# Designs tried in a protein design chat: VHH binders against Alpha-tocopherol transfer protein-like (Ttpal). Part 30

Target 1, 343 residues: Alpha-tocopherol transfer protein-like (Ttpal), of Mus musculus (Mouse) (q9d3d0)
Amino acid sequence: MSEESDSLRTSPSVASLSENELPLPPPDPPGYVCSLTEDLVTKAREELQEKPEWRLRDVQALRDMVRKEYPYLSTSLDDAFLLRFLRARKFDYDRALQLLVNYHGCRRSWPEVFSNLRPSALKDVLNSGFLTVLPHTDPRGCHVLCIRPDRWIPSNYPITENIRAVYLTLEKLIQSEETQVNGIVILADYKGVSLSKASHFGPFIAKKVIGILQDGFPIRIKAVHIVNEPRIFKGIFAIIKPFLKEKIANRFFLHGSDLNSLHTNLPRNILPKEYGGTAGELDTASWNAVLLASEEDFVKEFCQPMPACDNLLGQPLLPEGLISDAQCDDSMRAMKSQLYSCY
Key: E = the ipSAE of ESMFold2; O = the ipSAE of OpenDDE; V2 = 0.75 times the mean of E and O plus 0.25 times the DockQ between their complexes.

## First folded at step 18 (VHH; framework vhh_7nfr_2)

Design y3 (from v1 with S31R; at its last look DockQ between E and O 0.47; V2 from the best seeds 0.70)
Fold by ESMFold2, look of step 18:
Structure y3 (fold): chain B 343 residues (1-343), chain A 121 residues (1-121)
Amino acid sequence: as target 1 above (343 residues)
Amino acid sequence: QVQLQESGGGLVQPGGSLRLSCAASGFTFSRYAMSWVRQAPGEGREWVSVISWSGSTTYYVDSVKGRFTIARDNVKNTLYLLMDSLKSDDTAVYYCAKGYDDETYYGYDYWGQGTQVTVSS
């Protein structure tokens, strides 16, 4: 007659009669509720290594790493927010943490783009029609972000306003769990782009924008379709190509003026008439309205000043130019030390 | 030498059914998303359906959803398109197309020769 025991402590019952006479504890705050369909849960499991039975454990692990390694980083720790970073890095904790740190570091290091990032601050860009999201998703579940550089007149506003509008739009898009799993498609119409306009997107700006998109923003870009590109586009692409990872570079599809080539990838019924489609005229107003309706959320999330205590230790939060999907470098490892605090 | 060989096309009446097959060789079939793309007379090539590398995820252009089924057999290295309730608008050359990687459902780097599907009374 032997009895088995394990290392797990047996706990006394909480349901004693004395417990019945005590005030009930406050209810737990509402938690994350997954909105993915069964098909998207399967896709996330297969493509992102997202296991529904472990999802909140994985989020908690990332939260704990942020608290331990970056205790003074000003960031949301909400389940839904952290989950974006796990999905963007296939639930690799170290890469997700690096992405989160880069996300905030990029915003602090480029205030021309990220200060006062709200729809009402970008009305000139929104009204120009430089950028929109097509009203219909592709059948493969991706929103199509449409960018039209010829709508930009440099004397009306600087190129950084276009970049701000892109990141504003990406921030809105990644709120959708479906988009976190499926990713987005970019349709870039280079019709009428002059050498003068192209020179504004030089190597410095290209490195920052592309580096942030690849290593500092939790979004999945599944394809970039280029149409109507001018003869100078090979030069434009040569400037950006060194900053692209090989896998991302292979997702650029150049169609020229051949809209049949575009239609091989994107069905005509989700495309506007301007791109040979049957979905009517290009609609920029609907997306602008979506962004403007979110004004207060953007003000709360992104229009607060940087905390002054980040500067008290004399150490940068994130050194310029250290955006990558690799593990933390020595500068970031120095921030893991809890020897320095503004408190 | 990547090779994609379609078969199973033919002439059918409206409402009929066909099964297309695509035999793949010269690459690791199970690492790539695979697509069916069709070209109607006088038109460009248009995407019809895609299946993920594992077969767990499928997508269809709206005009064929509910009528066509894409499938793959990673043991036999074969892609299939089961076409039911065929319409005259489905008349086209159907191509098997290889994707660039296992994460995107866009873009094609290799094509088969195509198989003709003709729906007419």
Scores: ipSAE 0.753, ipTM 0.906, lowest interface PAE 1.1, mean pLDDT 83
Fold by OpenDDE, look of step 18:
Structure y3 (fold): chain B 343 residues (1-343), chain A 121 residues (1-121)
Amino acid sequence: as target 1 above (343 residues)
Amino acid sequence: QVQLQESGGGLVQPGGSLRLSCAASGFTFSRYAMSWVRQAPGEGREWVSVISWSGSTTYYVDSVKGRFTIARDNVKNTLYLLMDSLKSDDTAVYYCAKGYDDETYYGYDYWGQGTQVTVSS
């Protein structure tokens, strides 16, 4: 009588699949911390209508407007980011919203400028010395963006690369709250600029650039100083002037070859020797290094695939006031013909 | 018509003090930034100081920081430059200049005739 010992097969305990801990939502971005000095806060109150006690409320208001009116706008909603637009529009919500929309609209509408916008992609422009930011701010706290169109060689890279470099520089500058409040000064040196080079700045490009600077970028341009401008520049400026808002047009200062005129506005101690200053030689390398060091930030911000905004933005959010392309062609043909008749 | 009239210049010894005034008329003084610009003998014009429309914001060239104070009285339509610890290098014609707007501290659409400041032993 062989006792068959029934070996009770203990059924393997079903390992409870550990509930996949949903990755904790990324920590709330560190709350906005204002880096402005008391003097800059005072200035911001005076010039921008910025009230520290209402700052975050105002940012929230803009955020809510973006969510309501433009729910599909792929934009940062961070306090610091939205604050750039509020400051640029003196805390007018509607204008700030419009600027934000235009900011993104411009980026979408000009892929040749805005695609792969990173410092490493612009090395040729940066190395050319086409632009730099002076090492010292002016006494008013403005960074001075120095532009030298003569340094551009058309055979090396297209004019769009210059625009890209300017845009990249502005993006870097606007990261500073100080720059958001103070604004910037542009110093453009037209020494050695040939007619051929100037011809690459067609009305179309000029209009786009002006459009971006006026209504598509959150920066305050406090002055545009032009030095060594050729006689033809007056004609060019006359063409551009109608596209400029009066406020910006009044901020253009033509100095010609008279550096003393420049010094009436910008002190010598912040200017390089090239412009009669005492701040040493014009340095482009330092700013290039700053830009290149920011490569990762730019890649994150500008090199991400724009989500395919589906076809619903069929209406070109080009501001209605950008008059149709048709009438500008005839005026430039007429000007080309007049320029040739004077030689 | 816009008018700017400087006064208060003169001869002063090194270390002395002067108060310049600029009487403004023909425009809404309280809506514009105002500047002082100086011209030393044989030199070009040099920006010295600017004050915002409200007077809340002021800027100075480095050479005068801590010595000069720009101020304004919007009721009196008068711009001031208090100059302390004057140096020989401060010898110049000082001009009052009107800015284009309330927030732009660059460029000038109107100038005074200037007032002479001479710092000498």
Scores: ipSAE 0.835, ipTM 0.929, lowest interface PAE 0.6, mean pLDDT 87
ESMFold2 (binder alone), look of step 18: mean pLDDT 83; pTM 0.840
ESMFold2, look of step 19: ipSAE 0.741; ipTM 0.902
ESMFold2 (binder alone), look of step 19: mean pLDDT 83; pTM 0.841
OpenDDE, look of step 19: ipSAE 0.823; ipTM 0.922

Design y4 (from v1 with S31N; at its last look DockQ between E and O 0.45; V2 from the best seeds 0.66)
Fold by OpenDDE, look of step 18:
Structure y4 (fold): chain B 343 residues (1-343), chain A 121 residues (1-121)
Amino acid sequence: as target 1 above (343 residues)
Amino acid sequence: QVQLQESGGGLVQPGGSLRLSCAASGFTFSNYAMSWVRQAPGEGREWVSVISWSGSTTYYVDSVKGRFTIARDNVKNTLYLLMDSLKSDDTAVYYCAKGYDDETYYGYDYWGQGTQVTVSS
């Protein structure tokens, strides 16, 4: 009587594949919250045609235009980001779109300036004292970007690093809605700037920088005050002036060595003692600290691998007027000849 | 031709009030920001106040905040500076100045002749 031991084959329990919870879509970016004061809202209405009741509609309109016309443009579509461009172009959609396109176009076209754009990469420039933002806004609410070209030492780093530092500073400043509305003032001190240093600012670089500031960056430049400019600066400015839109050209103020002329525009209480002010010594360290503290933000924004723009953007989005190489050569030859005739 | 004519200056005691006026002509007054600038004896010119083209936005140097009020009447083409609680340090020639455009609160293309304000006991 052979007891056939029925070996109960325990069927392997099918491990229920845990449904991979698709990562929840990132929470909708926190809705835009306006940080403007009532006075700034009034100012924005007056100067920028910004209507609070239409603000988000206007942003959406720009967003839709970007999606429609430039679906492959790798850009933020966040409300706060798009609003920078709308404000910079007084809520003209077409101009805002064009500015946005140019903003990205400029960044792509000048990799020497825009690659690895972060504060830590610019420590030499920052430590040189080439630029700072004054600790106080002027009475009109504008931050004053102070530039001191004499602090640049050509042997230490190329001129492009100065441009990078300016750009980084502008990027930091425009993060503030207040700055978007008020704009900025530039104070350029040419004290001690040699002709040799000035020569590094060739027409080509100048044109690029001016192009970016006018049509490639969402910032309102309300004034450019120049102090201690050499006599030759008038000649240089005359060369640059044709590249400036009239509105911007009229915002250049040459003060020479007369600080009282500066004080007709900027009050002494916001200016450092170097410029006849009472706001203490010119401080570069505070702004450097602000920039360096923002390292992560810049890395996120500027150090991300630009998606390989596939070859489909065959047409240089640079307006044809910027590419005409031909006329810049003759003006430089003429400038060299005039500089030699004065010796 | 652009003309700016200041008036309303005079001698006033400390704590007193004055109203300056600037009559503007020769341009579309309502299209430009307007400013007051002052020059104390032996000092340089100092920016005092600016008003937007519409009058909706105004700015002041800190020393006059709460005491001075800039205003404009675009129908009358007139800029005003109401000065209250005047101090000896407010003694200056006050100039009316025209801005370059509706949004530019810096720089001036035209100036008045100025009006003398003297604050003395």
Scores: ipSAE 0.845, ipTM 0.934, lowest interface PAE 0.5, mean pLDDT 88
Fold by ESMFold2, look of step 18:
Structure y4 (fold): chain B 343 residues (1-343), chain A 121 residues (1-121)
Amino acid sequence: as target 1 above (343 residues)
Amino acid sequence: QVQLQESGGGLVQPGGSLRLSCAASGFTFSNYAMSWVRQAPGEGREWVSVISWSGSTTYYVDSVKGRFTIARDNVKNTLYLLMDSLKSDDTAVYYCAKGYDDETYYGYDYWGQGTQVTVSS
C-alpha cells in the first residue's frame, strides 16, 4: 500500500493520490490508568474539581488547546503528563495551559539550573546531604522534602546546584499520582546559616525560584516548616515574602529551636532523631539511590538535544542567506515574553 | 472574633468511650479544615486528627487509627472527636484547632481552651 503511494509521488501529477494510500496516522498516546485509591479519588473531586467521569475529556481539552494555541511547543502530550497540570490548577483549562507553557519556558530560560538536569550531574550535592526526602510520608499522605543548607559549602559548588537538586527531586515526586493530589511538605533546617551564606539567595534568585515553584511547576506545597532559623531569619523571609502569593505565605511555619512546635504538625514517628523523632538517624543515602536509579529516565526526558526551533535562540538570524520558520520564531518569542512572571 | 470551645472531657476507665465537642463561632466554619491536637502531661502538643472542610476527607495519627473518629456538623458549626477503646496513653488535654484554609491540613491559627481526658486504670 505504501509502495503505491510512493509510485504516485514519482508521477507527473499527485492529483490521483488517494487517502487509502497515505501512511497510517501515528499511534495515539499511551492510555491512562488511574492509580488513585477510592479515598484519593474523593479527595481529588472535593479539592481539585477532578471528576473521574470527565477526566480524559478534560485532558483531551488541554491537549487540543496546546495544539491550537502553541503548535510549536515541544512538550509531551501523554494523558498522565497533562493531568499533572490540570490537577495543579484545579482543572481550570486556561490556568493549566499557562502553567504548562511556563513550565517549559522557565526550563529554557534558566540553563544554569535546567541544562543537563540528571542525578549523575549532581553527585556533589547528593553526597553533601543538602537535601533528602524522608522515608515515611506523614499520615496525611505528604512526602517530606528535607533541606539542610548547613551542608552546603559554597567553595565546593555554586548555589544553583542546590536549586537543580530541588527541581530534580520535585520532578521525581510529581510522577506519583498520590503526590499530585496530596502535595508535599518541606522541612527546612536553617541551622548554621550565616548572613554571608544567605546572601547567595538574594532577591533576584529568590524571585526566580519562587516564581517557578508557584507559576511554572505542577506541584502543590501544603506546608513549609522552618526549624533552627537564626535571629535574622525574619529579615531573610521579608526578602522572599513579596514573591509569595498570600495563601502560600500563610503555609510557612517558623518553629525556631522549639521542636515541640514542629511535632504539633509532623508526628515524631516519621521524623529522624535530628528533629526529635523516633524514625532513626536522618538517611540521605536512600533518596540518593532512588534518584540515581532514575538516571536513564531523566536523561531521556530532560537531557535530549533541544528541538531545532529552540536552538535558534543561541544564534543571530541573518538576512535571506538563512532559512528560519517565522511561526517557530514567533512561538519562541511569545513563550519568552510569557516567562516574565518567572523572572 | 474566632472562638473554639471544647467540651465532653472527663475521667473514664480503660476501654471506655468519650465524645468531645468543639463549638465554633466568629468565622465561616465550613471554609476550613479542623483538627484535634492533644498534650499529655510533660509532653508537647501532638496532632491527633484532621477533617476537611466538607467532612469527606479525614486523617489520624497512627496511635489512634481505628479507635477515634473525627466528624463535623457544618450546620451547627461543631467539630467532634468520638473516642473508643481508650488507653492510659490517651490521657491528655485535647484541643480543637482551626486550620488556615479549606485544603491544607497543616498549621493552626486559633485554638480552643482544651478539655481534659483522663483514662484511669
Scores: ipSAE 0.715, ipTM 0.896, lowest interface PAE 1.4, mean pLDDT 83
ESMFold2 (binder alone), look of step 18: mean pLDDT 83; pTM 0.836
ESMFold2, look of step 19: ipSAE 0.618; ipTM 0.854
ESMFold2 (binder alone), look of step 19: mean pLDDT 83; pTM 0.840
OpenDDE, look of step 19: ipSAE 0.829; ipTM 0.923

Design y5 (from v1 with W53Y D102Y Y110V; at its last look DockQ between E and O 0.08; V2 from the best seeds 0.00; counts 0 for: pae O 14.3 > 2, placed apart)
Fold by OpenDDE, look of step 18:
Structure y5 (fold): chain B 343 residues (1-343), chain A 121 residues (1-121)
Amino acid sequence: as target 1 above (343 residues)
Amino acid sequence: QVQLQESGGGLVQPGGSLRLSCAASGFTFSSYAMSWVRQAPGEGREWVSVISYSGSTTYYVDSVKGRFTIARDNVKNTLYLLMDSLKSDDTAVYYCAKGYDYETYYGYDVWGQGTQVTVSS
């Protein structure tokens, strides 16, 4: 009678799958802290209709509108970011929303300019001295963006790189709440700019840039000063002027070679020696350093793969007026023909 | 009502000093740059000096550099022009103005009545 010892097979204990700790929600973005001085707060109240007591409410309202009307818009919803658009549109919610939508629409529509937009990618442009921000603000606190198209060498890089550098600079400037309130001034020097170089700024590019600056970027351009413009610039400006909103058109100042005219608009003490100022030599290195030091911020903001917006935004987010490709060709042909008839 | 009122003008000898004041009312004084503009007899208006809203930035026409000092008291809503080493060529009506010397950029939207400065031996 052989006692078959029933070896009780101990069933292996099912290892309790450790509940995957859901990654802690990213820490609440640091609450908005206003960096404006009391003077600028007051200025913002008067000029931008910004009420400190309502600021966060207004930001929330815009946020809610974005979520409701554009739930698929890949945008920051941070207070500081949305506030740029509110300030740019004097706290008009609808206009701020439209600007935000346009801001992203413009970025999508022009990948040659907006893709990989970072300082390190623009070293050649920055080193050329094509643009800088002057070290001193004007009496109203506006930064002066100085542009020198003559520093661009077409064989080195395409004109789009210049545009990229401008937008990079504007993006950097707009990070400052002071700039959001005060706005900026542009100083463009056309000294030594050949007709050949100027021809690269075709009406199409000009229209795009103007469109973005007017309706696709959250910045207040207070004035555009042009110096050393060629005689033909008046003609070019006449072509561009219809595309400018009256408010912006009236902010263009053509000084020619008359630096005294410039000095009536920009004080000498903020201008470099190159423009008859007393603020030393034109320095491009300092601003380049500022931009390059911000590399990580730009990479985070501009180098992230844009989510493939699925085809559902079939409606041209660009205002219909920007898409009519057809009529710009005839005006360029007419301009070329007029330029050739004067020689 | 938005108003600017200048004071402190007068007759002074060459090399003398004057202090102009401009009292501002009816607007947030601290939010705006303020300027002094002068008009000599038979001449056009000349920008003299500007001070930023915070007072941190000041600019001067070359003819007054080193002699004139623009200042502001945002608590008192008052703009000042300290004028030292006065010259005959400084003889003018001095106006306080809200804004910049940028006639087409910001313009001047508010002017005082002006105060007469006469530099004569």
Scores: ipSAE 0.000, ipTM 0.250, lowest interface PAE 14.3, mean pLDDT 82
Fold by ESMFold2, look of step 18:
Structure y5 (fold): chain B 343 residues (1-343), chain A 121 residues (1-121)
Amino acid sequence: as target 1 above (343 residues)
Amino acid sequence: QVQLQESGGGLVQPGGSLRLSCAASGFTFSSYAMSWVRQAPGEGREWVSVISYSGSTTYYVDSVKGRFTIARDNVKNTLYLLMDSLKSDDTAVYYCAKGYDYETYYGYDVWGQGTQVTVSS
């Protein structure tokens, strides 16, 4: 019953540093520290192919690919930021890179949704109660994003404001590593939705929203629960279904007015009274407060001007004629000239 | 034909234990998440627990945490629910349910016929 310690694992003393003889470089900012519990590490390994011993190596590989393939793309290269894209694509480097490039491209190409995307710009949507996140997660680890189209009055603001509020909420949710691994669940209440309201989500908008969620946003959607859907819902679903990948389409569960069907999937103790649960009345104020408390972070991350040329400079080069027709100012011409002078 | 058959239910006193089994056939059992769902008299069905395809990840509804243990044997194609510290409100028909794939824990495409658990006081 002798106890032996491996001397190779004993930490060296700090006394070996020569602290007084040379000025030290400033300390590096703190890097990524994994906040996943052991059970979430196991889940990430099993479901996302995330191996803790490779995690930072995989992040570095993605960073190197961004630098090589898209050297002028304006993006964070922080470990935690890049890791979201690896997790969303099960650590497939090429697919994670494509997702990262699309994420930024989508923000530039749809300014009606993504310009000035911050909580204070969306107070009318937040106060309408169109969406919220339920205060408790499902026991399977997912936040429940609750969407209530009946709360939207089209003459008060356009549907794009609702879409902005959804993406604002998703940006907040994906900051959590737990959510990156577990994904989210959507509960959509179609009570009182007329054909007139439903027509605002036509094929053009459906293609953009669904395309961004599937190919331009690093989030995993595990289920979409539809309740109180009108008889015309099959027509609504037929409009969006061509834009859904098959596995996502299989995650739509239609409960109608039968809340017992919903309760088979979501425990009553995390649901508000409005959906037959025991968690009290639906609370939209708590999530609104969470978003508004994050205002400064949203402004710093998403409301800074984007360089007008970064997407053009980050794309693979086309025949020289296209670059000559570039959508950027004269600084791009100077950059191109200097690039070729090195060869 | 995909089939799920539960067994192991019965009558037990409060504080007692039962072990439910669910024999699976007609599909590759080790490729799917599996759930237990129960239905108390006069009520709808309630999700109880789910286990990942490999058995490494488990979740429970709050009312059974610490008392119930879900497990699977991928060699014998069998799902288990070990039920300890049973209470009268655990009285229900318990169903074994198959998920759609290995990574989503919502939705059920095949159900067993159920096994009755009665906790008498």
Scores: ipSAE 0.706, ipTM 0.890, lowest interface PAE 1.4, mean pLDDT 83
ESMFold2 (binder alone), look of step 18: mean pLDDT 84; pTM 0.843

Design y6 (from v1 with Y100F; at its last look DockQ between E and O 0.73; V2 from the best seeds 0.76)
Fold by ESMFold2, look of step 18:
Structure y6 (fold): chain B 343 residues (1-343), chain A 121 residues (1-121)
Amino acid sequence: as target 1 above (343 residues)
Amino acid sequence: QVQLQESGGGLVQPGGSLRLSCAASGFTFSSYAMSWVRQAPGEGREWVSVISWSGSTTYYVDSVKGRFTIARDNVKNTLYLLMDSLKSDDTAVYYCAKGFDDETYYGYDYWGQGTQVTVSS
């Protein structure tokens, strides 16, 4: 419509402006919109110290701390992304910041696991059925991540592919705000695990995996249920236990072959037939489809080259002794030192 | 020593109601999630319901949702299970169970002796 109406003077077109008369930059992308139900808002307030009236102030405070203390850290500063770290640390700013720094440092220090982390790169482990997420959540709101080491054949692919699949799954799960508040439950079926297969999960790998889960990943693990563990599991757990915080270690429940013990915690109607449940056969296809549908998003988020400054931080961690300063400025030096103090 | 004492069980007709109570002592009751777990004849123990330390968050197994209500009184250190519309399948020994901490709704470190609920025509 070219007619003049309520607008007495139309702003000049951009084509008529000089170089110094540019318009204001476009508005920022839309901000965070909470998807939690009122029940989950109440739960987050009581369990995580998340106050909806101050949520964005708390996110901004974390963002400001990242900019001040780690100005060269390559990280998203989006509200939804930072909120994961606040929730995982009960809105303690210092601990959330440390978790964020560790998240990036751990990923950069283990490229064998974290490079090219996308569903299509993990076809062998997805097809093996080594892991899945049960299609029904527990009535307490937790997804159940099911891990079956018996499905892994070491000659088919190395153990690091299993670890990649776990972290791929965790990255997908933490996108859900419900999961950020409720956490997850792990069901690990050790049926048929041989001594030779167990030897692949030695102290070095155990330290890295557990260290990342406890101190470098924004997820809350509410319980770990172990079933069908062989006699060698006592030795496996003894390797793992020194790396677990006491609170997390107390959430490991060993049921053996006693499925009644498992059912005291997990209702049979969400469990597959293999674990004495009434939810039918174990379904691995549904979760594989969820992951594969997210392929492009994973490529964008996790399959991009590292920035030059973060390459200095991405050097392998030293097992012993002190580390010398890098040639980057003090902020990169401080981040590198803090990363080692986390391990 | 942690002590959990259930009461309020009994014989009731289908469609009837019962109120179970669990008196807690020997620990800071208001610092822990609390659960009801039941055991039917010839079966294992089955989780029924859990309530957060403050009482504001509750969860139920699907078979009792809408019929049972879990509640707590942190002044009296008492856990309750209000059971309505009882069915024969609800016949079981009902146990009061203490959680491990204030945040997980899984696992039980102390149990009561149980109270029998029998629903019969």
Scores: ipSAE 0.707, ipTM 0.891, lowest interface PAE 1.4, mean pLDDT 83
Fold by OpenDDE, look of step 18:
Structure y6 (fold): chain B 343 residues (1-343), chain A 121 residues (1-121)
Amino acid sequence: as target 1 above (343 residues)
Amino acid sequence: QVQLQESGGGLVQPGGSLRLSCAASGFTFSSYAMSWVRQAPGEGREWVSVISWSGSTTYYVDSVKGRFTIARDNVKNTLYLLMDSLKSDDTAVYYCAKGFDDETYYGYDYWGQGTQVTVSS
C-alpha cells in the first residue's frame, strides 16, 4: 500500500504589482507674491498703470492671449515672468504680447548671441571690465549699467560677446520687480575708443541691438548717458537716431568730457571716481560675482535645447520693419566716403 | 514758448527755511516731470530733486533727504521746493528744470534762470 505523498504545489504568490505612483504633479508654482514697496506700488500705478487689485487678472489675460494666439510658443507662463512684459508695456495686453513674441523671436534669430548664454561662457568679457552694474542705485531707484567699450579687445573675442554680456546683465536685472518698475540707466564711457574699434559695431549689429532693446526685451531704459564720446559720435548718433523711437531718442544724453553735465542727472555719491563720483573706484568684480553666482538659473533658462519648433512657423515673424536690409548699406558707404574725404 | 521762472530765494541763517517757487508756462505742466537742480559757487550743477507729473512720486539727492520737499500745484502750474534746516552747503543757485515727458526723470529740455539761495550766519 504505497502512500502516494500528495506534493502540495504551493501556488506562486502573485507579486502585487506596486501601483506605479504617478509622479505627483509638480507642486503648483508658488503663487505670485509681490515684493514691491508701497512707494513702488504707487510708482507702478502711476507709470505703468499697474493696479494691484487687477494684477493677477491682467497676467491671466495675457496668459490666455498667449495660449490662444501662440499656442506653440515655448515660453514661461508664470505670473512673475509674464508680469515683466506687462510692466514693460504699461499693462497694454497687445503690446505686452507682441513684446513677448519678439523676445523669443530675437532669441531665435540671433543664435550667436543667445546660444549657450551663461555667465561662465562670458568670463573673458566679464573679466575685461567691459561692463558692470554700479553698486548703488540712483536716487530714482534705477540700476546704472556702466559700459566701457574701450575695455573690449577685438582680438580676444568678437563683439557679439559684448552683446551677450549686456543681455545677460539685463536678464539678471529684470529678475527684480524693483527693476521692472524703476527701469535702468545706462552709462556708456567712450574714453579711448578708437574709430577702428567703433567700426566693429556696424549698422547691422546696431540695428539688431536697438531692435532688441526697444521691442525685444522687457526692460525700461530711463536714460542713456554717454561720456567721453568722440566728436564723430554725433554723426554716428544721427545715423542711429532714425531707428530709435522718439521716447528712447530723447533719453540719450551726450556729456562729452564734462562730467558736471552728468552730475546734473546722476549724483556723485553713486558714481565712481572715474566719473567724478565719491562712491570709490569702479568695481567690476562684484557684479561679475553676482552673474557667476546665477549660473544655474541661466543654464536652466538659456541652455535648454529649444524644442525644434517644427517648420510650421515658416514665415519669419520678424516685424516687416526689420527686413528692409537695402537702405542701410548705402548710408554706411556714404559715411565711409565722407570719413576718407576729411583726411 | 516754454518759460520757467524761479522765485523765493534769499539770504537765510543756518537752520532756517525757504520756499522756492517755479512758475511754469507755455506747456502742459501736468504732463511732465519737474526737477530742481542747484549750482554752488565754483561747482557744477547738481541734481537735487524730481517730482512726477502727478506729484505722487518724488526723489531727492541724499544730502537733502529729510530736509527738502518737492511739491507741485498742477492747477497753478507751479513747482515748489520747501527747504528746511538749511545748511551752508545748500548755498547755490537753484534752477527749475522741465523733464522731457511724464516718466523721464533724467535730462532737461528747459531751464529757469535760477534763484539764489544763500545760507550764512
Scores: ipSAE 0.838, ipTM 0.930, lowest interface PAE 0.6, mean pLDDT 87
ESMFold2 (binder alone), look of step 18: mean pLDDT 84; pTM 0.847

